# Designs tried in a protein design chat: VHH binders against Epimerase family protein SDR39U1 homolog, chloroplastic (GC1). Part 7

Target 1, 310 residues: Epimerase family protein SDR39U1 homolog, chloroplastic (GC1), of Arabidopsis thaliana (Mouse-ear cress) (q9sju9)
Amino acid sequence: CSSQKESQMTVSVTGATGFIGRRLVQRLRADNHAIRVLTRSKSKAEQIFPAKDFPGIVIAEESEWKNCVQGSTAVVNLAGLPISTRWSPEIKKEIKGSRIRVTSKVVDLINNSPAEARPTVLVSATAVGYYGTSETGVFDENSPSGKDYLAEVCREWEGTALKANKDVRVALIRIGVVLGKDGGALAMMIPFFQMFAGGPLGSGQQWFSWIHVDDLVNLIYEALTNPSYKGVINGTAPNPVRLGEMCQQLGSVLSRPSWLPVPDFALKALLGEGATVVLEGQKVLPVRAKELGFEFKYKYVKDALRAIMQ

## First folded at step 26 (VHH)

Design d3 (from c4 with T99E)
Fold by ESMFold2, fold request of step 27:
Structure d3 (fold): chain B 310 residues (1-310), chain A 118 residues (1-118)
Amino acid sequence: as target 1 above (310 residues)
Amino acid sequence: DVQLVESGGGLVQPGGSLRLSCVASGFTFSDYYMGWVRQAPGKGLEWVSDISTGDYTNYADSVKGRFAISRDNAKNTLYLQMNRLKPEDTAVYYCARGEEDWGTYDYAGQGTQVTVSS
């Protein structure tokens, strides 16, 4: 018999230029993994990952994706994460198929790889929108999907990722509201908070199932490296809050009052049709992650906010 | 400041051809993947085609072999050559700018009408 030593992964990543992806790339670099950024906008990706600051990262234009996926040990698919999109005045609605098409291409590239060069793990993003919204319900990974548009998108998204070859371990991470300094929901909330004296968005009773970006990145990393991470895993911190409490805690951390509510129409005017993400919510618990022994660094939103705003 | 202006639509007989153009301004065109999206009467938006910054092309099954997307980065212009047009291709066609970080398109133009009818 022989001992195993930890091997370097080669990880292909879609959505690497996004808020979550940039932090994941840094995390993988810290452990000396090889990274292949799969992009449809190579020059923009090179601006985000300049060679002087990110030596050794491969930035693959779409024509190169096949050769990069082939021979990768793992794929992380972050493209198509649900976030507000502002269309021009002539287009008022998000095109629903974008998330599915990138996921489908990634799965096709995995499945068409020769078995000897096929990635063995796919970690694919999905969203807590899978569950629909509710002020009263509590959701875990065994809960049924909701019936609204976002739930339908999430079902199709997850179903597409699950078409990966049976030899590929698939982890689906249903991501909550990601908190971090350089993007995510806070980047949108802080200006609104300051313009309207920091009151709750909408009624304030909607659930806010959040996760600190460092915990999400570590959850993705565990899913890449630990074979027990398979199937659906909620990417949410264990202590969700109501949005009113989120706003109160943010005000406390910023040393600002939080008493003037933001009206629904003001939020819609600034975010357009994406306002639903912040006006409706769901209480989503990370039951699977806790069963797997995942260690959350930020269990309570005040600690996460203080770390971000420091 | 982002502006996308489509042109080249019109009335055409079944089996005919049209070439759509989209002139972009207000951003560095060569940094963004671009796409075409269409909306048939009474229907939602349907993705048609897109093209990466390196000229890699993708097509919806309904248009493969009949449509060809291209871009000219020197002219900040996106094109869609539409051949062997069918009545079901009748739609308003929108030029759309891709934003990979968001996983979707973040801007679209005002559209150009394509009508395929005898």
Scores: ipSAE 0.514, ipTM 0.812, lowest interface PAE 2.1, mean pLDDT 83
Fold by ESMFold2, look of step 26:
Structure d3 (fold): chain B 310 residues (1-310), chain A 118 residues (1-118)
Amino acid sequence: as target 1 above (310 residues)
Amino acid sequence: DVQLVESGGGLVQPGGSLRLSCVASGFTFSDYYMGWVRQAPGKGLEWVSDISTGDYTNYADSVKGRFAISRDNAKNTLYLQMNRLKPEDTAVYYCARGEEDWGTYDYAGQGTQVTVSS
C-alpha cells in the first residue's frame, strides 16, 4: 500500500475485546497495521472479530501469546482498565494479584524476546485513579499519587509496566472516564434519561474527567507512532466538568429532564463500600498531551455527547 | 442469571488432597476463562488460579506445583485439584467467571470451605 505515510506496525493488544480495545483494533486496521489480539477467551474474541469482517487479524489464545509478542512492533496493554466495571456483588473486594498478573506477563514476554524480535514500544493503560479524589484539587502528570486503595492499585500497575526492558519506549496513559455509544458510563446512563427520569448521582459536585473514545484511541495511536510520547500521559479531555453538569448536558442533548438526583447516602446504602467509585472523582488535565501537540477532536463534553447520540 | 455452584470442600489433614468442582449455568461456559479465588480467615480475597478457554493455566506462586486447575466445557464444570495441602490453604474457595477486559472477574459463587488441620 503505497498511499500510507506510516510504517506498517504489527501490534499485539491485550483487552482488545473491551470497549476501548474494539475501537483501537478498528483504527489500526484502517491504516493496514497487523493486529494480534491477545486473549484468554479465544472463541468469544472470534465472535467479536469475525474473520469475514477482520481479514488477517490474529486471535491468540494464551498459549500463543509468546509467539505473538515476539516479532510485534509494539504492544498495547489495556489490561485492568475497567477497575470498577463488571465488579459484581458476589465479588465485592479487589482480588489480589489478578489485576497486575496480565501486565506482568506481557512485560515478561517483551523482556524475554530476543532483541531482533522484541517490540520497541509498550503503550500501557492506567487510570486517573492514580491521583486519588478531590473536589478542589487540579491534577496533571506532575501531581503526586493519591492515598486511597485505587491509587495504590494504579501505582502497582504503572510500576509493573515500567519493568519493561530499557530499550522499550513505555507510554503510560492515565485514562479518565471514556465516553462512547457502546459502553462506558454512557451505556448505563442513557436508558434512564430516555425514560425522562435520570439525574446526577450524589451531590453532583464530583469531578468528571472524561475523554471521547475516538480521542483516546487517537492518543494511543500517537503514542505508538510518535517517539516523543514517553512516560506518563493523562488521557482526559481538556475541559473536565462536575458530574451535575455532565448529567445536565446529557439531558439537554437527549431533550429530557434531569431532576431526580440520587443522594450519596442512598447510594451508600445500596452499594455499600462501592459507592465511593460513583460519588467521587478528580479534575485531571491533559497537560502532557497538549505539550506534545495532540489535537483533541472533542474538547467540550456537550460536543462529545452530541456526536455520540447523533 | 449466572450461577456458579462450588462443591468438594471439607476437612483434610496437612499433606492431604481435595478436588473442588464448580458447576456453571446461565451463560456459555466455553466462551469464558474461569478462575478460583479464596478468602482465608481474617484476610482479603486472594487469586489462586485461572484457566483460559483453550486450557492454558496460571497459578499463584503459593500454590504452583500443588494445585491443578482444569475444565470440562461439555459439562460446564470447573475443577481445582489441590494436593499437598497446608494449613495456610484453609479458606473459602470461590469459583469465578473471567471478564475479558483482563485481570477481572464479574461473578463468583457462594464458595466451599476447605479446612486443613490436624
Scores: ipSAE 0.461, ipTM 0.797, lowest interface PAE 2.6, mean pLDDT 83
Fold by OpenDDE, look of step 26:
Structure d3 (fold): chain B 310 residues (1-310), chain A 118 residues (1-118)
Amino acid sequence: as target 1 above (310 residues)
Amino acid sequence: DVQLVESGGGLVQPGGSLRLSCVASGFTFSDYYMGWVRQAPGKGLEWVSDISTGDYTNYADSVKGRFAISRDNAKNTLYLQMNRLKPEDTAVYYCARGEEDWGTYDYAGQGTQVTVSS
């Protein structure tokens, strides 16, 4: 990585121990930035980010978040991203509340910081679920919000982030389906492929707005350092595909047939309400990222999958 | 496999008290953020309280000053002391395991019914 570093940042990160967060922290470390991990499990975070490998890293539980946010250059809020565990209906219903709570807390910490110690940038994650689901629609950053529950969640989630002090630059990254090694969507999908001979999941006609984890991390990083990254930015690759195509490509990479479809009930049995993440989607384009001149390393899902499975 | 089993619910009069318990198994309880959520009839799921691995506690405004969450890691048990109960507190209460990354809860129990009525 040869990104030009103007100055060292101090970055507080929620969701640091997650699939995306870990990679972001690694990137921040590699570029010699100061890292403050805002976690709900300090012991786990310390295991993931040992001091010997992350010199100078600060790991803080909630009681310590205030001191971390104050004095930070920027805050990255990755908490509330989709989990790869099975969802019960009840758990699904808590999605909105949990995301709003953590975002609200972060915003409050930012707003309550003295001006001289207030972060100047908030990069807050959200989801393409903002746009609702559609098999035919095409969405960009100017598209209206959907009418389903997830859209509502995203509206409130983003609205909460936007309550940050007016002097704070807020970038909202509406994240698509994140592809990467040993986590993300593939961690959920690959077992199904292994079980069901790599057939399509669901009808196969649902859109799959994906992004490689490296591109997403780079996008977040650019949002930290580039003042032009303000407002809503879709975190999706430029070439979304139908899920059927995704499955076909995945099957190919895994050297498995992709002709046997996985029925919806099987997905629901294994993933519960989380199956909707797989069964429903929307075609989202990263128009803003393109306008900003962001360069995707993985523009096509085939290339992304090949890289991941190497 | 992860299991959460709630108990302690029941019928109480307004102003009464209940203490809910949740016994966790199938994971290292002490490593996780834990919480309580509730669902009243005809309403959506509402967050009630949570507690960090370091015993940092949070409460919804509706229950602040009345409810107290605690945990006993040695017993793998989460508690919710509910005082000064109101009819509005009537709901199924669920124990839930918090996501490590401060996301949504990833597991919940079967729930325990709490009914506050005169």
Scores: ipSAE 0.033, ipTM 0.330, lowest interface PAE 5.0, mean pLDDT 88
Fold by ESMFold2, fold request of step 27:
Order: sequence, then C-alpha cells, then structure tokens
Structure d3 (fold): chain B 310 residues (1-310), chain A 118 residues (1-118)
Amino acid sequence: as target 1 above (310 residues)
Amino acid sequence: DVQLVESGGGLVQPGGSLRLSCVASGFTFSDYYMGWVRQAPGKGLEWVSDISTGDYTNYADSVKGRFAISRDNAKNTLYLQMNRLKPEDTAVYYCARGEEDWGTYDYAGQGTQVTVSS
C-alpha cells in the first residue's frame, strides 16, 4: 500500500536556475520529490525560487553542498553551453581548469559520501557537440567523437562524470538544441526574425538537432527514475531538420517572411565568438531513447514551435 | 553594462606581496560568485581562485596557501592578496564574473599586470 516516502526522491541539482533547470525543478515538485538546489550564488537562486512559491526546496550555498549530496537519492548535474555572449578579447580561449570544475566537484562529493548515504544515480548533461559537425554524417550514441574543440570539451566533461563510483548509475545526456518559451535557442532567434526578415542563419544547410524542453526534462526524469537509463543517451528529437527548414517553420508560426538570410558577420557581431554554435551542426538521432521506449511528445519541429509560440 | 576594473598590479621581488582589487559595476555584485584568472607570457589562461556569494573559497593547487581571495559586497569589490610571490606568478590577472550554469565565467576585465623578478 502507499509508500510515498520510500518512493520519494531527494534530488540535488546543479544549474537549477538555468533554462532547463527551472523546468526540471517544476517537474520534480509536481511529483512531490525533495529538491536541493546546489548553487554558488544563493541570493540569486532565492530570487528564482522564492520560498513563497517553492515551499520546501533547499537552496544550498557551496559550503553546504557536501551535506546536501550526502543523503540525496540522486544528483542532476546540468551543464549547458552558455548563451551569454560578450567576453573581452583577452578571454576568448577556454580557461584551463574551470569548465569541468563543477562536474569534478559533484563527482568528488558523491564518491566521498559514505556508501549508505551515497546517491545511487547521477544524471549529467553533455552536448551533441561531442560528435563534431557534419552536413553529411548521421550520429548515434555509438558514433565516435569529433575532432574539434567542442568535441574535446565534451569528452573531458563526460570522462569526469564517469569517474563516479561504480555503484552509482550514470546517465550522460548529450543535449541538442533546446527549444522552449522564454529561453533556449528560440529566445535568441526570435529577435533576429523581428529585425532581419527571418532567413536562415548562414548557409541554412547545417543540421539542427533539436529537442523541446518538456521532452528533455521528461528524459532527465526517466533517467532519474528508471534504472534501464544508463550510459550515453542522445537528448534530441527523432526528426532533425536543416536550419533552413527550421527558419521556414519559425517564420510561418510568427507570420514573418523567411527569405532574407542572416549574414554570418551580423550574427558574429551580435553573438561574438559564440556564433559558431548556431552556424554549425550535426544530425543526431535518439537511438538509445527509442530503444528504451521513451515517448517524445514533440517529434516534429513544427509541432514544437506551434506549442511554444501559442 | 557589466564592467570589471582591476588594479594593484606591479613589479615586486620574489617573496613579496601584492593585493589586487577589482571594482564591479553594471550588475548586482552580491548575486554572483567571482574569480581570478591569469595569463602568463606565452601561456594560456589559468584559473587561480574563486569565491562564492557566501564567501566559500577555492584555489588552484599552484597558489593554495599563498593567495587569499576575498570580497566586499558593500563596495562591489573583489580582492586577491598574493603572498610569497614567485617568478612563475608573473602574469596578467583578470577579475571574472561567475556563470553558474556552466561553472565558468561570462565577463572579465582588462587585467592588471603582475611581474615578479629581481
């Protein structure tokens, strides 16, 4: 008979204040799970999760992370590609040792937990950049990593997460381009449509392997709750499109033309060195998610865009 | 706009001390973790130290025990006290604002030069 306390998870979440993280927190609360937000900026996290609207969540400053990870059922480590965009010219290169530090700290805290208090599952974000870019290749979870800079970052990222104790089930989600309201790629793209007549970014031939944020959050939730979700799982919808088609569909739902391409130099001027994330792509298929029986709510980009823009 | 202005660099003998300051504007300083990053001549960027909004500090192994990071939220100022300086500490030091979702930095200043030599 009812064993809600035994089935309730306690989930420690890094990156909870971000676009994906806020939706995940809402999803976990809907099923009455306990949530511990691991943050290095507590007052900002409290603004995003005010106690009056989010009763019962724990917001843990960095000194408190150890005590929150110990005794958690699970940890979700959300590390997304930053979309904030203006670095000084002196800091255009990767800062050695900084990008993976949160993942490394999370793994250390898990591994240093007493066995009886150690989380049993780690869901850690990674990116489809692991595969490199290609206009012609098709990638699944068995495909080799690419050779470019972002692929190297993803390899180090995943390797760090995999240092978790062997008793911890690790799910690595290689996340595609996340679509949702008020954030993600669409928040960046919609102003271009309103200012630039909405044509494709660059050549329009690059692959756009996307996922609706609701599907991504449900994939993370399945990875937390279903022990069959282990190893690498592509977080992409089953029907990737060329960016030209993406732009056409977005223009249709915004009632805007999509015939004037956005020049590469204009995009670089607005986004700086981060423009390459939008100008390059890879076709990534969710083979493991399909094998696991995951049901995508939004299989086609048109349906996702209509739902978001209503 | 976000602005970070470093100061306090200079020439110092090995074994000496310097204190770097970084004055922040254009954002709510107390909401962000902050860090110091350095670039030695001919080398890439190296993370040095950071401090959370609750004053939790982290240090690279190469500076642990010699450097102390601190912040004064009332003055929107980040500090780095550097003691027992070595020639390998010679670098441009940058103040950087933390970006929590990735665990890295989204804005940095123009830097201040620290040179350690006889």
Scores: ipSAE 0.464, ipTM 0.792, lowest interface PAE 2.4, mean pLDDT 83

Design d3 (from c4 with T99E)
Fold by ESMFold2, last read:
Structure d3 (fold): chain B 310 residues (1-310), chain A 118 residues (1-118)
Amino acid sequence: as target 1 above (310 residues)
Amino acid sequence: DVQLVESGGGLVQPGGSLRLSCVASGFTFSDYYMGWVRQAPGKGLEWVSDISTGDYTNYADSVKGRFAISRDNAKNTLYLQMNRLKPEDTAVYYCARGEEDWGTYDYAGQGTQVTVSS
């Protein structure tokens, strides 16, 4: 009598309580994978993943991270996601050394794992800010990094993740503007449209390289499960738009006109140090994902927005 | 109405000690990892130390072995014990609330001045 064992990964996830992470946890559970949430705020994580709704999930406080990473099949590092999804004027100052520390710790835990217990794949978040901004340039995974501050941050972030042991497959996902219902950039934009009849931000000519959260989660999932997914992969939908078109499409889906451009000083008041991220952008194409045969469910921003607003 | 109120700074001789306190209000303190950041004259903000909700501690290399972070969740208070202080530790020290979704801090107090000088 032969018994077939269910195939499963054991996946340790940083940033699991965030917008992307919650969707990823549900996606992994749908395929019966074991999940270890790596957190520094265990009680908050338990509120988001209560045991009654997430049977078998492990929520690991920082002291437990070592033992969770050892024996995991894979690690997904979502900590330090791009601030381009932040619209709130709450104070968040750039603090030297804080942004990459979780990534460094995760890599150290992977590298210090004995070979028989070491994860074999690391999927680590990075951002399209790597490329710098341009109204005219078109960027793919072979394009050089930009020269601005955000590009430098992305280079350090990616360089830290690449210190993973050479036996570990590393996939770096340069994430664009993530669109979804319960978080991300869109959650910040919708109240603005409802309150101010929002028009295009700035000139409206800046590029808006976006991705639906379900496509991003599926891209991460493919990177975990398919060994062809390695190196740098842009996490952007294949049809970026100018921000003016994004605003028009959002207004259409909300049945609201978009009458007035938002002045630069109002953006700076709302976004603080992040205003440049929305006043300037980059056209980033998912060349590697398309070469790998990845199938985007939402190729056009209007379809993504319509699905989100249902 | 998040409030973080630091105290315990002052003037101290090199080699001396200080204990900083930060009283938190307006949020559930025990749900958040907490940290200390500092700003030396003419410099940007520098991470010093943080502590998880389960009391796991991390330190910048420049302070490791000299500083000890701790928390008292019953008193909504974060502490930083600073020993063997050096002139290079002169800075305004800020208590900061951790924000795990972004791996950084979302609120900071007004700071307390620490001056290490003969």
Scores: ipSAE 0.416, ipTM 0.773, lowest interface PAE 3.0, mean pLDDT 83
Fold by ESMFold2, last read:
Structure d3 (fold): chain B 310 residues (1-310), chain A 118 residues (1-118)
Amino acid sequence: as target 1 above (310 residues)
Amino acid sequence: DVQLVESGGGLVQPGGSLRLSCVASGFTFSDYYMGWVRQAPGKGLEWVSDISTGDYTNYADSVKGRFAISRDNAKNTLYLQMNRLKPEDTAVYYCARGEEDWGTYDYAGQGTQVTVSS
């Protein structure tokens, strides 16, 4: 049969050792694509992707990145955003120059590749923080950027990725709150349900624009394989919820009550990384993915939570 | 607990040299890329240099050719050799641990003051 998405790829991946990246590597391997992990921490990457369990995977230390990007079919860049940073009390600030440096290096390596060896696709992560926070606004891919710090970081991150050569198809995926078993927001929230009897963080009115990790990985996969996936694509499920509803659904799935609010100071003391994603929100709809015909496996948060907590 | 302790700062005349050290504990140092960031008086944080676990080094344009980053995994120590210092290098210098998932840093130390003054 004539399937336009079954061609073998060689995919270079930054951020492969993270929560999203590990699932993406597994997904690419399921279809026998060649994978080159671009890392600055090779020994840690080898612990996560041991050769015994991942035969044929290439783990490239930074000095080897050039030779891996050259000859790759595609690049997936999951690196470049400090969504959550644990600093000493003296340094809880953005670091000028570091927030976009990996993305800039990847783009430079792509652009400096000879045309015959240059990747033809760049799928680059960004975040729904691009839109800023709002309890009342509804955002899609045509919506303007917000005015807060994270929105500015997202604008610079996206602008850096867009410097890729015009011969490279660029897909920017603005990722929502990723839900999965061994990471993401749920790993942060479940202890609070067990310790505080569950309940909304703050007022519970903040928006929670989420996506199941399997849907996000499949969205990235479609962006790699389908030429129609170009430009900005929101990586969010079609039915965002208020945080209060999220907490009620999580409590229901865990068979736990959800009536005690979680204090902000407890979140700051415990979570560090990831706390700002849970405490601030925006309603972000996947209009572009819907237009492209993308099939979400998990459209409603209860179904996603049941699958994860199974 | 992750801990990064910087030392080696001080007052230096323009053209002089200093070597900064950062002793790491509470994590497997050899598994993480490491960097130096600085904060000049009245300015925000600025990336200076980093080094991968395989000793691949990167430098900001403002320090390239004058600074040399290195690491000793056996001693859990990061270094920054700073030569031909200029007044604009005056800053608090922070040792920072790399975070691979998002390509930035997740921990920094308390900092060490470097002052370059005539």
Scores: ipSAE 0.406, ipTM 0.769, lowest interface PAE 3.1, mean pLDDT 83
Fold by OpenDDE, last read:
Structure d3 (fold): chain B 310 residues (1-310), chain A 118 residues (1-118)
Amino acid sequence: as target 1 above (310 residues)
Amino acid sequence: DVQLVESGGGLVQPGGSLRLSCVASGFTFSDYYMGWVRQAPGKGLEWVSDISTGDYTNYADSVKGRFAISRDNAKNTLYLQMNRLKPEDTAVYYCARGEEDWGTYDYAGQGTQVTVSS
């Protein structure tokens, strides 16, 4: 629940058709907000969000984004998440470019809106990749950026979002590994567990800064409605675990053994350069969320997984 | 009342071993993450090791390969086996309970002194 009384918002959402976006749109619908979907594929979005199930929803192609952003009370920019597909050289180049382009377009639309029709809030997604990778480091919102490719992507991604008009409150959600039903990280992990003995992906020593999709959506929702949610906020659960522990818990929930690790070459074969997203991680704490008084429904990965597998 | 009582500290020569114990009471021990932190003279608190409710263990780089954390839920006891001790390991060692809501610690014991000296 929000700490403030809520009125009906008009929320424009990029990345609405994604795993996180769909859940957010469902939440917004459930709370009777007006939804404007900013999409590159109107037909796909219409299939995902049929008018009969989402009365009043507006689905806009790129040429129509201007009319949607203007008059919106808030914009949620989720386009580009998650990075969980195989990385070809072409895809890798597009990872940064696509995210910067979409974010830049959104920011431009916000900035070019008349003051009386300008959104007052921009919630823009980014990733914990901002911090780089480490098996031993602990990161919070004050930690410096890493030096790897994903860190670079996140820096530019966030920098672009921060170009929003000074009168617009910008919340940057550095999202961890999102857990939920029929999507997110589990969609990738479960097949490996089915093919193998449910062991850890890679060494199992990499940190797994996870968050349940419901908590993430709630965090985004709080960022929409709570003026205190400004700046960088880690979207991670309070108890990150090693990937090995994650796999143990997942195995337990699936009633499968978890002793046989998935070798790196198998992950690289499937994910290409994107395997680094799985093979490397960082321990990220949601310090800002704690300071803001955010309450996680799923504080422990065991509970999250149990809920997801029900 | 939450109670954590450390024991097992002492004076050892470099290369020696110690086993610390921490007896917990006043809460359901098995439901909590537990850890060890230490404070050397003139230094701040340093995380040493922790163990999850699923017995997954983590170690600081400075002690990895030398220290082993374990727990006996039936005895409400946390252990820290310290091998190949170094003078740099000299510190007061505290047993700490993981915070219920967050990945931090909310309670610690009185500490036990570990001194590594020739």
Scores: ipSAE 0.025, ipTM 0.475, lowest interface PAE 4.2, mean pLDDT 89
Fold by OpenDDE, last read:
Structure d3 (fold): chain B 310 residues (1-310), chain A 118 residues (1-118)
Amino acid sequence: as target 1 above (310 residues)
Amino acid sequence: DVQLVESGGGLVQPGGSLRLSCVASGFTFSDYYMGWVRQAPGKGLEWVSDISTGDYTNYADSVKGRFAISRDNAKNTLYLQMNRLKPEDTAVYYCARGEEDWGTYDYAGQGTQVTVSS
């Protein structure tokens, strides 16, 4: 397998302070790469990535992004990924605009870089929401986009990333529901299990296209170094389950019953408009990752949950 | 609990000025990117302006040169100075806290009404 991995990469990262971003930065640090964090909260980022623990790390606010992107080997754009927090209905309406703005900024910085200092790879995050919601459909990277608002967001989000210079390899990772310790979907689900006896969230019939955070980070990392990783790649585990099954497995791991469902109104009360992400889903398969020979550490949700809860 | 409370809205004639304020509580204000968004009648939510923790400012094209965003970290307060107001600026204005991952905003206030009319 041919790789474009340099002895040391210089990687600029948006969304570095998030659940996924922190783990990616840790991985990059562990492998002795140069890291440039693109953030709107420099002080917060400096607290998360102190210089004493991350020698050579660069923390940059907007006025400094240009100098960071120029000379970078690659850019990872994780800004705009869902956070397990409550969203106001009003702000949710700006989801599309905010994601387009940051992605557009990144693309412009790449495109406006001198050719000799231009990043050669852009790994840009998107979401499985691209495919719309369905209780019966099965989706892969060749499936058409959905008709709902999230699908529209993803189409424009991806379209913006694809405006990168023709000489830049672009990988679009359509990310599913991310499972991991101390964050992601479980940070939201576990409290419900503590309160509501571990029953299904909503009807339990909605599909849950999950991925372990370690597999997702590995997928992103592979996309940085492997020239075959180009275009759309689903960031989902090979065995999606229905949410009811997910809850049963989680209950088993937590040694709690899973018979009492959490009603929709309770989810909406706690998560606001973010509840729709839990109440609606789609069955997505990682066909492209499989074709590329990507090896998932966690192929089954039971194994992922066991590892996380240890 | 995170709270954002807007004030300073009202009725003003075209060409007039208003200064909006937003008082934040329940989090370390100085660590967060902050912004203003607005919603006009019958229209969707529109981004107006934002300011980083390092006071780097950005503006929508529609308000550039007329509006100025600023912050006072000691007072946990965000400001929006609006000059040369136009009828098209009529909207509910919301103060919003920037998302940690910079994808969007995670909290917003109740909003304050700004009406520009002769």
Scores: ipSAE 0.042, ipTM 0.442, lowest interface PAE 3.2, mean pLDDT 88

